# Miniprotein binders against q53ft3, part 137

Target 1, 195 residues: q53ft3
Amino acid sequence: MFGCLVAGRLVQTAAQQVAEDKFVFDLPDYESINHVVVFMLGTIPFPEGMGGSVYFSYPDSNGMPVWQLLGFVTNGKPSAIFKISGLKSGEGSQHPFGAMNIVRTPSVAQIGISVELLDSMAQQTPVGNAAVSSVDSFTQFTQKMLDNFYNFASSFAVSQAQMTPSPSEMFIPANVVLKWYENFQRRLAQNPLFW
Below, E stands for the ipSAE of ESMFold2; O stands for the ipSAE of OpenDDE; V2 stands for 0.75 times the mean of E and O plus 0.25 times the DockQ between their complexes.

## First folded at step 14 (miniprotein)

Design J8 (at its last look DockQ between E and O 0.33; V2 from the best seeds 0.00; counts 0 for: pae E 4.9 > 1.5)
Fold by ESMFold2, look of step 14:
Formats: sequence, structure tokens, C-alpha cells
Structure J8 (fold): chain B 195 residues (1-195), chain A 83 residues (1-83)
Amino acid sequence: as target 1 above (195 residues)
Amino acid sequence: SPIQEEFEKLMERAEWYFEWAEKYYELGDKEYALLFFEFAARVFRKAAELAKKNNDPESYKEAIEYAEEAQKYAEEIQKELEK
């Protein structure tokens, strides 16, 4: 019913069903992960009037699980990107026992999806701005593409004194745009995520 | 005052959803914008019902007006997605 994707890792499509309405993905070595994508596989939609609340769980400093609401997926929004890099464990409150020496071990976090009524989901408040628009990735790619083009083209700029009749204007060789476009297309074809 | 505090918390949550919906719309994520405008409308209407039960017609009017505004944006975005 659900998938979970982290860049550089194999996509997970077989959630652990821990209750009729609850599904879990394990995230080993989660401290190195900045973003996760949660999505519906498209084979089984949510029942009418229902959707999925998406949670992130990690052990607190006492070893107890803490669940934080990241956001939502629904039939109308079947995929969402969540930022988890700002949620690292180890930030604790002051306790009388805070001086204990604890051996650091890799921790395993979880992504949980709870199938709930939309009315119930609306009563919840996600943690900060954990959800990231899928358009943010496109916007970042577009900005990096534009910066790449500007820097490439600028390296071929000619002096104003060599241009007539308007020497105050800047010119670049005519083929620079095509050369950049062909290079960018080749890189994109090799790795659509090279940016 | 406990009832007024609950009303204020509902209004604050709905306003956060409304602001998130506007942000996602400006970013071009119409699906999330629609979801959050619909959530805002649901929470504003819950606040309005609480104000009505508390016999507070000014708070009722305020909450209903915001709920209707959120629903109007949701309907326009739904129309955009169906094109």
C-alpha cells in the first residue's frame, strides 16, 4: 500500500503492518538521512474519507520511543517529502541522572503511517516545517541549472571595447548557449539527479 | 475561560493550516494547498460550533467567515486540478 524512499538507498515497498491501520518502515543509520519520501504505491487507495498521518519515531535519551507527526498523505496527495535532519536524538531535558556514560550505538528510527479519518487528521499539528513540497526539488534543480548556465556563459564574456556600435553592452559568443545546452542534456541523461 | 482557551487553540491551528496552504499554493504544490485549505475549513467550522455552544455570536461569525474563505480557495484549487 505504501512506499518509503531515501536517496542512495533501495526503495522500501513492503511496510511492516503493526496493526490493522498502522504501517511501519525501519530507517537504519537514520542520523545520516536528511529527507525521506513517503508515497502510495497506487494499488490500494485509502477508503473514502480517510487518509494517512505520517510519523517519525526515534528513541529519546531515555531509550523510550517518541513519535512526531511529519505530515500527511491522501488519495489527493499521494506522495510527500519530509525533512528529518533537524530531528536528531540526544537533545534531552535536564535530569538528576544526566551524567551517565552511555556507549554510542547506531539507532534505528521508524516511519509510521496511521490510516485515519480526514476529520481526525485535521485535528493534529505537524512538527514545524518537516514536510517539504515536491516542487522544492524542482525549484532547486531549476535554480542550479540557471546558475550553471550563467557561470558557464559568463566565462566566455568579451570586453566592451570589442563590441560595436554599443560598447557598453556585454556579448558572448553565439554558440555558448548551444554548447551549454548539449552538455547539460548529456549530464541529465546520465544521471537525472546529478544536481 | 477553559472554553475560550479551546476556541483560541482551534483558531490558531486553523490559521496555521491556512498559512501552510497559501505557502504551498505559491510554491505550486496545488495538491498540498488543497489538502491544507480543506483542513483549515474543517477546523474553523469546529471552532464555530464551539462558539455557538458557548453563545458567542461574534466568535461564531469570525470562525464561519474564515471557514468559508478557506473552502472557497479549496474549491478553486480543486477546479484547477480537474482541468
Scores: ipSAE 0.197, ipTM 0.680, lowest interface PAE 4.9, mean pLDDT 73
Fold by OpenDDE base, look of step 14:
Structure J8 (fold): chain B 195 residues (1-195), chain A 83 residues (1-83)
Amino acid sequence: as target 1 above (195 residues)
Amino acid sequence: SPIQEEFEKLMERAEWYFEWAEKYYELGDKEYALLFFEFAARVFRKAAELAKKNNDPESYKEAIEYAEEAQKYAEEIQKELEK
């Protein structure tokens, strides 16, 4: 249902479902992370009147998880970028994930998504530092993400002659990926926040 | 009073949403701007209802006016997104 992306890292599409309405991504070495993108995979939309509250968790001085609301994703806004670099230290509260026994290590932060009613979401206040500071920052982040994806995908490119027959696997032509990439870049250039 | 404190908290939250909406609109993120204006409107209305319960017509009026403003912006953005 959800994906999580950090620039320079592989996209995470397999969230840990810790409850019926709660999903968690692990972010190793979170201290090096400035921004995170959370997005819907497009496979399952939110039910009508519902969306996702996106939380960030890091250990406090006592080693206890501190959860802070970053923002939201909805069917109308299926992806969002959050700045987490300024949130690595500070105060937070135990919100939807606070009662859950989630295994954590000091170097691993977590992104939590709680599926909630929009009305309930409206009763929450995201932390200010999580907001996108500028279009330029977003554009740069997105570009790095795209480059990473392209590089990753291209690393697996083989010619037809090099292919090993595998009837159980589906293949995507590299030109399709390239075309997608070019189209995405064009759209990004036109509107950095098109998605 | 506890009711007044709650009212003020709601107003602060709604104002936050309103400011966020404006910021995101300026950044070109109309979808998020829309969302936050909608949230602002909802919370302002909630504040208004609380003011009404507290028999505070001035606070009620203020909250309603802000709610209407937020809703107006939301509607305008929605129209922009539909083009």
Scores: ipSAE 0.252, ipTM 0.679, lowest interface PAE 1.9, mean pLDDT 81
ESMFold2 (binder alone), look of step 14: mean pLDDT 90; pTM 0.893

Design J9 (at its last look DockQ between E and O 0.71; V2 from the best seeds 0.00; counts 0 for: pae E 2.5 > 1.5)
Fold by ESMFold2, look of step 14:
Structure J9 (fold): chain B 195 residues (1-195), chain A 83 residues (1-83)
Amino acid sequence: as target 1 above (195 residues)
Amino acid sequence: SPIQEEFEKLMERAEWYFEWAEKYYELGDKEYALLYFEFAARVFRKAAELAKKNNDPESYKEAIEYAEEAQKYAEEIQKELEK
């Protein structure tokens, strides 16, 4: 499985699986998004000789999907940052998603991940090399993502006196979130590439 | 000819991967540099296969030499990542 992360938004970890080898995340209000992070959750690696081609889809002026190859994730590169701000009026590319999501709302785009042979992935180059690999950009995006997570989680904090018994739910003490946040910030400041 | 046009397209694609692999390496992204050198090598070898089928030994030699160079860089980066 895969994750999709946008600065200022909640991380998505539950991709819509539209085929055995194809996964999709919806991006509402895509016009306000400049970058997305696509990453592998550590539970299932790609089969040997395979990897993931990452596509961006947005509706054109007629509401028809335009798909563009952003780049790749593989077992050896399990996460990547892609710039999509310049692609929202760009040229479409060859893609393996067929007629999927032909009809959708005008403000919703998609990130598609297609599991393919490495030989097949090499046959087309990404549009404008959308993959971003700047240390400064990665650090800034990651810091904004962490700040957003902390602020979001903290907005749901309740005292023990306010708790309602919920035996089917899992609870995390707020102190654990704070310690994680402080620890992660320290690691990131010391080594922006500790990943 | 269509075959020569396809060969040139493959060489251009492989060179694109090779050049960006070097840029990713300079930026410190060794994992992406490795991936792009591996892709460059794969595409150069595909170009070499086409040249061989077209009985063009000079184009074959050119493509194979570039593929081997890309593969060498990939192997060196792989060793750096395993350190």
Scores: ipSAE 0.416, ipTM 0.798, lowest interface PAE 2.5, mean pLDDT 78
Fold by OpenDDE base, look of step 14:
Structure J9 (fold): chain B 195 residues (1-195), chain A 83 residues (1-83)
Amino acid sequence: as target 1 above (195 residues)
Amino acid sequence: SPIQEEFEKLMERAEWYFEWAEKYYELGDKEYALLYFEFAARVFRKAAELAKKNNDPESYKEAIEYAEEAQKYAEEIQKELEK
């Protein structure tokens, strides 16, 4: 249902479902992370009247997990970027993931998504410094993300002559990826927040 | 009073949402602006209901006015998104 992306890292599409309505991504070496993108995969929409509250977890001075609300994703806003660099210290809460026994290490942060009613989401207040500060910063982050993806995908590119027959696998022509990339770049240039 | 304190907390939250909605709109993120204006409206309405229960017509009026303003902005943004 959800994906998580850090610039320069591979996209994560396999969240750990820790409850029926809760999903968690692990972010190793979180201290080096400035921004995180959380997005819906487009496979399963939120039920009507529901969305996702996005939380960030880091260890406090006592080593206990501190959860802070970053923001939200909804069917109408299926992706969002959050700044987490300024959230590596401070106060937070244990809700809604605090009651869950999630194994973590000090160097690993977590992104948690809680599927909730929009009305319930409205009762929460995200941390202010998690929001993007400028379009330029977002654009730069997105560009790095796209470049990373393109480079990753391109690394697996083979000619038809080089292909090993694998009937169980689906293949995407590289030109399709390139076209997608170019289209995305164009859209990004026109509207950095189009998505 | 506890009711007044709760009212103030709701108003503060709604105001935060309102401010963030404006910020996101300025940044060009209309979808988030819409979301936060909607949230603001919801919370302001909740505050209004609380004021009503507390027999505070002035607070009620204030909250309703802000709710209506937030709703108006939400509707305007929604129209923009539909173009």
Scores: ipSAE 0.245, ipTM 0.681, lowest interface PAE 1.9, mean pLDDT 80
ESMFold2 (binder alone), look of step 14: mean pLDDT 90; pTM 0.892

Design M0 (at its last look DockQ between E and O 0.50; V2 from the best seeds 0.00; counts 0 for: pae E 1.8 > 1.5)
Fold by OpenDDE base, look of step 14:
Structure M0 (fold): chain B 195 residues (1-195), chain A 107 residues (1-107)
Amino acid sequence: as target 1 above (195 residues)
Amino acid sequence: SPESYKKAIEYAERAKRYAEFARKYAEMIAREAIKNNDPESYEEALRLFREAAELYKEAAELFEKAAELYEKGDKEEAEKLMEEAEKYKEEARELFYEALRLYEKLK
């Protein structure tokens, strides 16, 4: 359902579904990460009236996870870029992941997506520094990230006949990635701040 | 046991949320099936989401009953209901995940 992209890293398209409404990406070496892109794969939309609250978790000085709300993704805004570099020293708030037994590595940050009602999401306030403030910087970053993602994903494209059976793995059709890319490009061109 | 009571209530609310989530998926799938004029392809996923929703609902009810029992001080019986509720929740979860898997294959 979701993908996560960090500049200079491989795209993650296999979120750990830790609950019915909760998805997690692991971000190793999180201290080197400035921005993260969270996006919908286009395979499964949100149900009507629902979206995703995107959280960032990093270990505090005690190694305990600190969760902060970054922002949102929706069917209408299926991707967002978040600056996380400035959040590493922040205080955590109540988060929807606290009650979940998520296997965590102390040195690994996480992106968490909580599927929630849009009305509930509207009442939430993201951390102020998570939004990319510069449109130009954002556009350039986004374009580079998109190109990187597309190129990366496309490099692994195989025909069904070429696929090695791996029952434990989920596969995303290349056309889904392409369609997502095209749609994202279109939206980005129309409004660089469409998210 | 105030803590046990709170836990039971939390689990009940979570189960209710999951029931609603499953229901919303079912509704979405049902609409999509109609739109695509392909009810057969969506039937199993739809069924599983509906069943999951019902099981989550049952789990929620049991958790609520457990909460009531905890409040009354009947810890032993409450714990039995918690265990039973957990079974329903886990079964619902399996169905929910399978439903998602099946639905994803339709895309």
Scores: ipSAE 0.678, ipTM 0.872, lowest interface PAE 0.7, mean pLDDT 85
Fold by ESMFold2, look of step 14:
Structure M0 (fold): chain B 195 residues (1-195), chain A 107 residues (1-107)
Amino acid sequence: as target 1 above (195 residues)
Amino acid sequence: SPESYKKAIEYAERAKRYAEFARKYAEMIAREAIKNNDPESYEEALRLFREAAELYKEAAELFEKAAELYEKGDKEEAEKLMEEAEKYKEEARELFYEALRLYEKLK
C-alpha cells in the first residue's frame, strides 16, 4: 500500500502490516537519516473518508520506543516529505501503536502509518520540526531522493532480451528515467522553487 | 476484573473499527467494479471483505458480552467468550488480508 524512501538508500515498498490498519517500515542506522519520504504505491487507495497518519519512532536512552506524529498522507496528497533530524531527542506524541504488539527490532527507528478517518486526523497535531525547514535542506534532500529513485527505477528496467510478449505490461527504458533525472536535477539547481 | 473488563471493551471497539474498515473497502471495490464494467474480476475480493466485516462484527459482539460477564464476576464464562471472539477475529483477519491480496492483483 505504501512506500518509504530515505536519501541514499533503496526504496522500501514492503511495509510490515502489523494490523489491518497499521503499517511499519524499519529504519536501521536512523541517526544518519535527516528526511524520509512516505508515499502511497497507488495499488490500494484509502477508502473514502480515510487517510494515513504518519509517525516516527526511535528508542529513547533506555531503548524504549518514543513515537512522534510527523504528518499525513491521503488519496488527494499521496506523498509527503518529513524532516526527522531534529526529532531524535524530542517528546513523544499520542499515538495508536503502543496499545498493541508490534514485532520490531529494538534500537531501530520506525515509520508507522495508521489508517484513520479524516475527521480524526484533523484533530491531531504533528510535531512542528517535522516540516521541511529551508530551500537548501530541501534541495539536498531532493537530490538524494532523485539518486535513490533512479537506482530503484533502474532495478525494474527490462532489456530487449528480457521483454515479455504480454500486452498488459508497460515498460520504461532505463534511459528515460536517467533523462528525466538529469532534466529535473538541472531545473532544481537553477531554480529550487520552480515547482 | 476491572482490567479484564477494560481489555474486553478495547477488543470490542477494535473489532468494530475493523468491521467498518472492511465494509468501506467492500463499498469502494463495488463502485470500482461498476466503474470498470468488470464485476466478475472484483467478485471474490468483494465477497471476502464483506465476510470479514461480518466476522469482525460477530467478534465485537462476543467481546462486548465477555465484558458484561467480567463486570458481573462470571470470569470463567467471560474467558470462554473472549477465546471464541478471538477465533472469529483471526478468521476475519485472514479473509481481510486475502481480500487485500486479491484486490492488489487487479491493480
Scores: ipSAE 0.560, ipTM 0.829, lowest interface PAE 1.8, mean pLDDT 79
ESMFold2 (binder alone), look of step 14: mean pLDDT 87; pTM 0.871

Design M1 (at its last fold request DockQ between E and O 0.76; V2 from the best seeds 0.00; counts 0 for: pae E 2.1 > 1.5)
Fold by OpenDDE base, fold request of step 15:
Structure M1 (fold): chain B 195 residues (1-195), chain A 107 residues (1-107)
Amino acid sequence: as target 1 above (195 residues)
Amino acid sequence: SPESYKKAIEYAERAKRYAEFARKYAEMIAREAIKNNDPESYEEALRLFREAAELYKEAAELFEKAAELAIKGDKEEFEKLMEEAEKYKEEARELFYEALRLYEKLK
């Protein structure tokens, strides 16, 4: 149902469903993370009148989880980018995750998604700096994500002469990826919210 | 005890929420089945969500009854109802997850 992306890391598409309405992603080495993208996979939408409250949890000095509401995802807004780097010194907020048997490793944070009524979500106030409100932060994150993807994809590039026939596989020309990348960068530069 | 009462009420409220959640999925799936003109593919998932919703409702009712017993100080019957309610909740949960699994396979 949900995916989680950190720039420079593999996408996570397998959330731990800890309850009927609650999903969790682990974020190892969270101190190095500046931004997190949370998105719907498109397989299962929210039921009518429902959405997802997105929380960040990190261990405090005592190893106890501190939860903070980052923002929301909905069918109408199926993805969001959150800045988490500045939240590590914040105060905890009320959260619906209770005392979960979460693996309390000091270096691992969590993204929690709680499926809730939209009306209930409207009453919640995210932490002020979590939503990527700055075009610059969004652009930087997107650029890093794109660069990571390009670098990953290009690492598999082979010349036609080096290709081994594999009838069961489809191949995408590297030039297509590059062209897409360049076009995307151009569009991003023009309007960071073009997509 | 007041703690037992609070616990039972909390569980009842949660069960009610899950009942509604299951119902909402059922409604969504039913509409999708019609839209796609494929009721057969959605039938099992739809059935399971509906059944889950009913079981959650039963669990909620039992938790509420347990809460009443907690007030009365009938510990034995309280524990019995809590256990019964928990069984309904767990069964509902299993059906709910299976319904989700089946629905996801349709996508």
Scores: ipSAE 0.718, ipTM 0.891, lowest interface PAE 0.6, mean pLDDT 87
Fold by ESMFold2, look of step 14:
Structure M1 (fold): chain B 195 residues (1-195), chain A 107 residues (1-107)
Amino acid sequence: as target 1 above (195 residues)
Amino acid sequence: SPESYKKAIEYAERAKRYAEFARKYAEMIAREAIKNNDPESYEEALRLFREAAELYKEAAELFEKAAELAIKGDKEEFEKLMEEAEKYKEEARELFYEALRLYEKLK
């Protein structure tokens, strides 16, 4: 039903459904994560009058889960970008003998989505500054993904003089990738939601 | 006991929410089948959501009756009713998940 995306990581599209109305994604190494995108896959919409409340959970200093409401996704707003870097807290006290006393803390957090009535969701208050403008932030994130894809594909470019004949292999000319990239950038700048 | 009463009531309220949830999916799917003029494709998922909703409703009623027995102090009958209600709830859950899987394939 839902997807979860962190910059620089593989997208997660297989949430753990922990109840009929509750879905969870694991976020290992959560302390390195600044933003999370939560979105609907487009396969199963919410029933009319319902939507999704999105939560972030991290273990506190005692290892107990702490859940915080980030915001919402609905059929009318099917994606949202949340800043979570400000929701992680704490400093350990340093002492002059450093690493010998450093304790490693497990780094697993979770994104939870609870399907609820829209009227119920209207009475909930997200943690301040967690929500980011979905249009502006989504456009920035998407641009970074496009840059990454182009740079990755371009790193495999070879001239025809450098190629070994291989009649059973399929190839994509580098200029096709460039034209796609240029066209996609133009369309995204004109309408960030054209997709 | 008071703790048994609270547990039974909590389970009843949860089953009622799931019954409503399943009914809302059934309503959505029924409208989609009409809109697409394709009732045959949606028939099994629709049937399963409706059946799940009825089983969740039955479980909720049994949990409520168990709550009454918790006050009355009939521990043996309380435990029987809680087990029966849980059985209905688990069957409803299986139908609900299967209905979701069938509906997802149509998309």
Scores: ipSAE 0.625, ipTM 0.851, lowest interface PAE 1.6, mean pLDDT 77
ESMFold2 (binder alone), look of step 14: mean pLDDT 86; pTM 0.862
OpenDDE base, look of step 14: ipSAE 0.648; ipTM 0.859
ESMFold2, fold request of step 15: ipSAE 0.502, 0.509, 0.524; ipTM 0.803, 0.804, 0.817
ESMFold2 (binder alone), fold request of step 15: mean pLDDT 87, 87, 87; pTM 0.866, 0.866, 0.865
OpenDDE base, fold request of step 15: ipSAE 0.713, 0.716; ipTM 0.891, 0.891

Design M10 (at its last look DockQ between E and O 0.49; V2 from the best seeds 0.00; counts 0 for: pae E 2.4 > 1.5)
Fold by OpenDDE base, look of step 14:
Structure M10 (fold): chain B 195 residues (1-195), chain A 107 residues (1-107)
Amino acid sequence: as target 1 above (195 residues)
Amino acid sequence: SPESYKKAEEYAERAKRYAEFARKYAEMIAREAIKNNDPESYEEALRLFREAAELYKEAAELFEKAAKLFEKGDKEEAEKLMEEAEKYKEEARELFYEALRLYEKLK
């Protein structure tokens, strides 16, 4: 349902679904991460009236996770870029992941996506520094990230006949990635701040 | 036990949320099935989401009952209901995840 992209790293398309409405990506070496892209894969949309609240979790000085709301993804805005580098010293707020027994590694940050009602999301206030403020920088970053993701994903494309049976793995059709890329490019071209 | 009561209430609310989530998926795929004129392909996922929704509702009701019992101090019976509710929730979860899997295959 979701993908996560960090510049210079492999794209993550297999979120850990920790609950019916909760998805988590692990971000190792989070201190080196400046920006993260969260996007919908296009396989499963949000139900009507729902979207995703995107949270970042990093370990505090005690190794306990601190969660902060970065922003949102929706069917209408299926991708977003967040700056997380400035959040590493922030204070956590109440988060939807606190009651969940999520296996955590102290050195690993997480991106959490909580599927919520759009009306509820509208009442939430993301951390102010998470939004990429520069349109130009954002556009350049996004384009590079998209190209990187597309190239990476495409490099693993195999025909069904070439697939090695792996019942434990989920596969995403290459056309889904392509369609997502094309749609993202289109939206980016129309409005660099469409998210 | 105030803590047990609160826990039971939280579990009830969560179960209600999951029931609604399952219902919303069911509604979405039902509409999609109609739009695509392919009810058969969506039937099993639809069924599973609906069933999950019902099981989550049952779980929620049991958690609510447990909460009330905790409030009254009937811990033993409350714990039994919590255990029963948890079974319904876990069953619902299995159905929900299977429904998602099936739905994803349609894309």
Scores: ipSAE 0.672, ipTM 0.869, lowest interface PAE 0.7, mean pLDDT 84
Fold by ESMFold2, look of step 14:
Structure M10 (fold): chain B 195 residues (1-195), chain A 107 residues (1-107)
Amino acid sequence: as target 1 above (195 residues)
Amino acid sequence: SPESYKKAEEYAERAKRYAEFARKYAEMIAREAIKNNDPESYEEALRLFREAAELYKEAAELFEKAAKLFEKGDKEEAEKLMEEAEKYKEEARELFYEALRLYEKLK
């Protein structure tokens, strides 16, 4: 239902569903993470009148999870970028994950998503200025990523006569995909909205 | 005991919430099937969400009955109802997750 992206890491698309209405992503090495993108995959929308409250959790000095509300995703605003760098020492907030057994890796941080009524979400207050920017949908993010890839790859186009005896074909060296991936990840880590 | 009574009430409220959640999915899928003029493709996911909703409702009713029995001091019968309710809850969960899986494949 949801995806979770950290700059410089592979996208996570297989949340741990810990309850019918609750989903969790693990964030190993959370101390190095400044921003997290949470988005809907587009396969299953929220039912009418519902949306998702997004939480960040880290272990406190005693190893106990501290949960903080980051913000929301909805059918109308299906993606958001959250800044978490300043939240790794903050106070907890009221949250729906307390009584659940979701400690799969107790030494790592987590992103939690709770599917709730929009009216209930409207009464919640996110901590600080966690939300940095909202991306309208995973599809728009993906399209921008694909456009970037096309432009990058096409800049390395080489005539067929130069590569192999197939003169009606244009070839792109296989390593272009790797270069694009590395450059995109670096740019996204520095500025998630560079594109 | 007060703790057993509280647990039964909590489980009843949780099951009620999941029943409503499953019903909301069923409503959404039914509308999508009509909009797309393709009721056959959505039929199984819709059936499973509806069945899950009914099983969660049954579990909630049994948890509520168990809570009343705990309050009255009839511990043995209350515990039997708790076990039966948990069986309905687990079956509902399996159907709910399968319904989600089937619906995701349609997308």
Scores: ipSAE 0.441, ipTM 0.767, lowest interface PAE 2.4, mean pLDDT 78
ESMFold2 (binder alone), look of step 14: mean pLDDT 85; pTM 0.853

Design M11 (at its last look DockQ between E and O 0.47; V2 from the best seeds 0.00; counts 0 for: pae E 2.7 > 1.5)
Fold by OpenDDE base, look of step 14:
Structure M11 (fold): chain B 195 residues (1-195), chain A 107 residues (1-107)
Amino acid sequence: as target 1 above (195 residues)
Amino acid sequence: SPESYKKAKEYAERAKRYAEFARKYAEMIAREAKKNNDPESYEEALELFREAAELYKEAAELFEKAAELYEKGDKEEAEKLMEEAEKYKEEARELFYEALRLYEKLK
């Protein structure tokens, strides 16, 4: 359902579904991460009236996870870029992941997506520094990230006949990635701040 | 036990949320099936979401009953209901995940 992209890293398209409404990406070496892109894969939309609250978790000085709301993704805004570099010293708020037994590595940050009602999401306030404020910087970053993602994903594209049976793995059709890329490019061109 | 009561209530609310989530998926799938004029392809996923929703609802009800029993001080019976509710929740979860898997294959 979701993908996560960090500049200079491989795209993650396999979120850990830790609950019915909760998805998590692990971000190793999080201290080097400035921005993260969260996007919908286009395979499964949100149900009507629902979207995703995107959280960032990093270990505090005690190694305990601190969760902060970054922002949102929706069917209408299926991707967002967040600056996380400035959040590493922030205080955590109440988060939807606290009651979940998520296997955590102390050195690994996480992106969490909580599927929630849009009305509930509207009442939430993201951390102010998570939004990418510069349109130009954002556009350039987004374009580079998209190109990187597309190139990366495309490099692994195989025909069905070339696929090695791996029953434990989920596969995303290349056309899904392409369609997502095209749609994202279109939206980005129309409104660089469409998210 | 106030803590046990609180836990049971939290589990009940979570189960209710999952029931509603499953229902919303079922509704979405039903609409999509109708739009595509392909009820057969969506039927299994649809039914699994519906079943999951019902099981989550049952789990929620049991968790609520457990909470009430905890409030009354009937810890032993409350714990039994918690265990039963957990079984329903886990079964619902399996169905929910399978439903998602099946639905994803339709895309």
Scores: ipSAE 0.670, ipTM 0.868, lowest interface PAE 0.7, mean pLDDT 84
Fold by ESMFold2, look of step 14:
Structure M11 (fold): chain B 195 residues (1-195), chain A 107 residues (1-107)
Amino acid sequence: as target 1 above (195 residues)
Amino acid sequence: SPESYKKAKEYAERAKRYAEFARKYAEMIAREAKKNNDPESYEEALELFREAAELYKEAAELFEKAAELYEKGDKEEAEKLMEEAEKYKEEARELFYEALRLYEKLK
């Protein structure tokens, strides 16, 4: 159903299906990997209303898997590039070879894909900066940031009748913020990378 | 025990998800068969997905009944239902994987 590609390695096209809705790729020598591409092979699509949440996992210092959400693949967005270089250890220790600088075989991480309802996926937040070169992800993030800023600024709006005099303080009309929001949104739809 | 009740509830919810998942595949395959006007090629995979969905549904119902029995303190009967539900779930899973293999061959 899925493929997994790492630069300089052969593509993997035979995921291990570990449950009806869960697929796994092994990534040996994962500490040398900076990016991974996950994509749909095109043989079996997701059923309508479903998509795939993509996770990265590595064994922690105790051997327990730590799963981190990288992002998503769907029938409409069937491939994505994920950065994993910053996700390989949460604990640093001092010695010349450190856990980060020593490759241990079998040092194996995993890419996991969980088939889920799109509504459930919309409620999930990937680990920051994991998604790379996804125009749709960039656009979605930017739109959410615009909404967040507008809602924040609007929460302080008052009418002139509600204002306490403060002659040295500057004010801007609320419609200026709205006009900026509308203009930025239009420009973002035309070119998501304009800013 | 509280852990046995929680396990039965979790297994019931998981079986419900798998029943829905299998049914969604069946619906997709039925649409594809109709679109291609070729029901014979898809019939075996479609039938297996539908059967898997029904078996997952039966497993979910048994897990729910087992959870009710654990809550009432009838542990011995609850454990018998848990084992029966696990058998239905395993059979459903085998049919589901076979259906996927058959569907993939059509591609």
Scores: ipSAE 0.463, ipTM 0.795, lowest interface PAE 2.7, mean pLDDT 78
ESMFold2 (binder alone), look of step 14: mean pLDDT 87; pTM 0.867

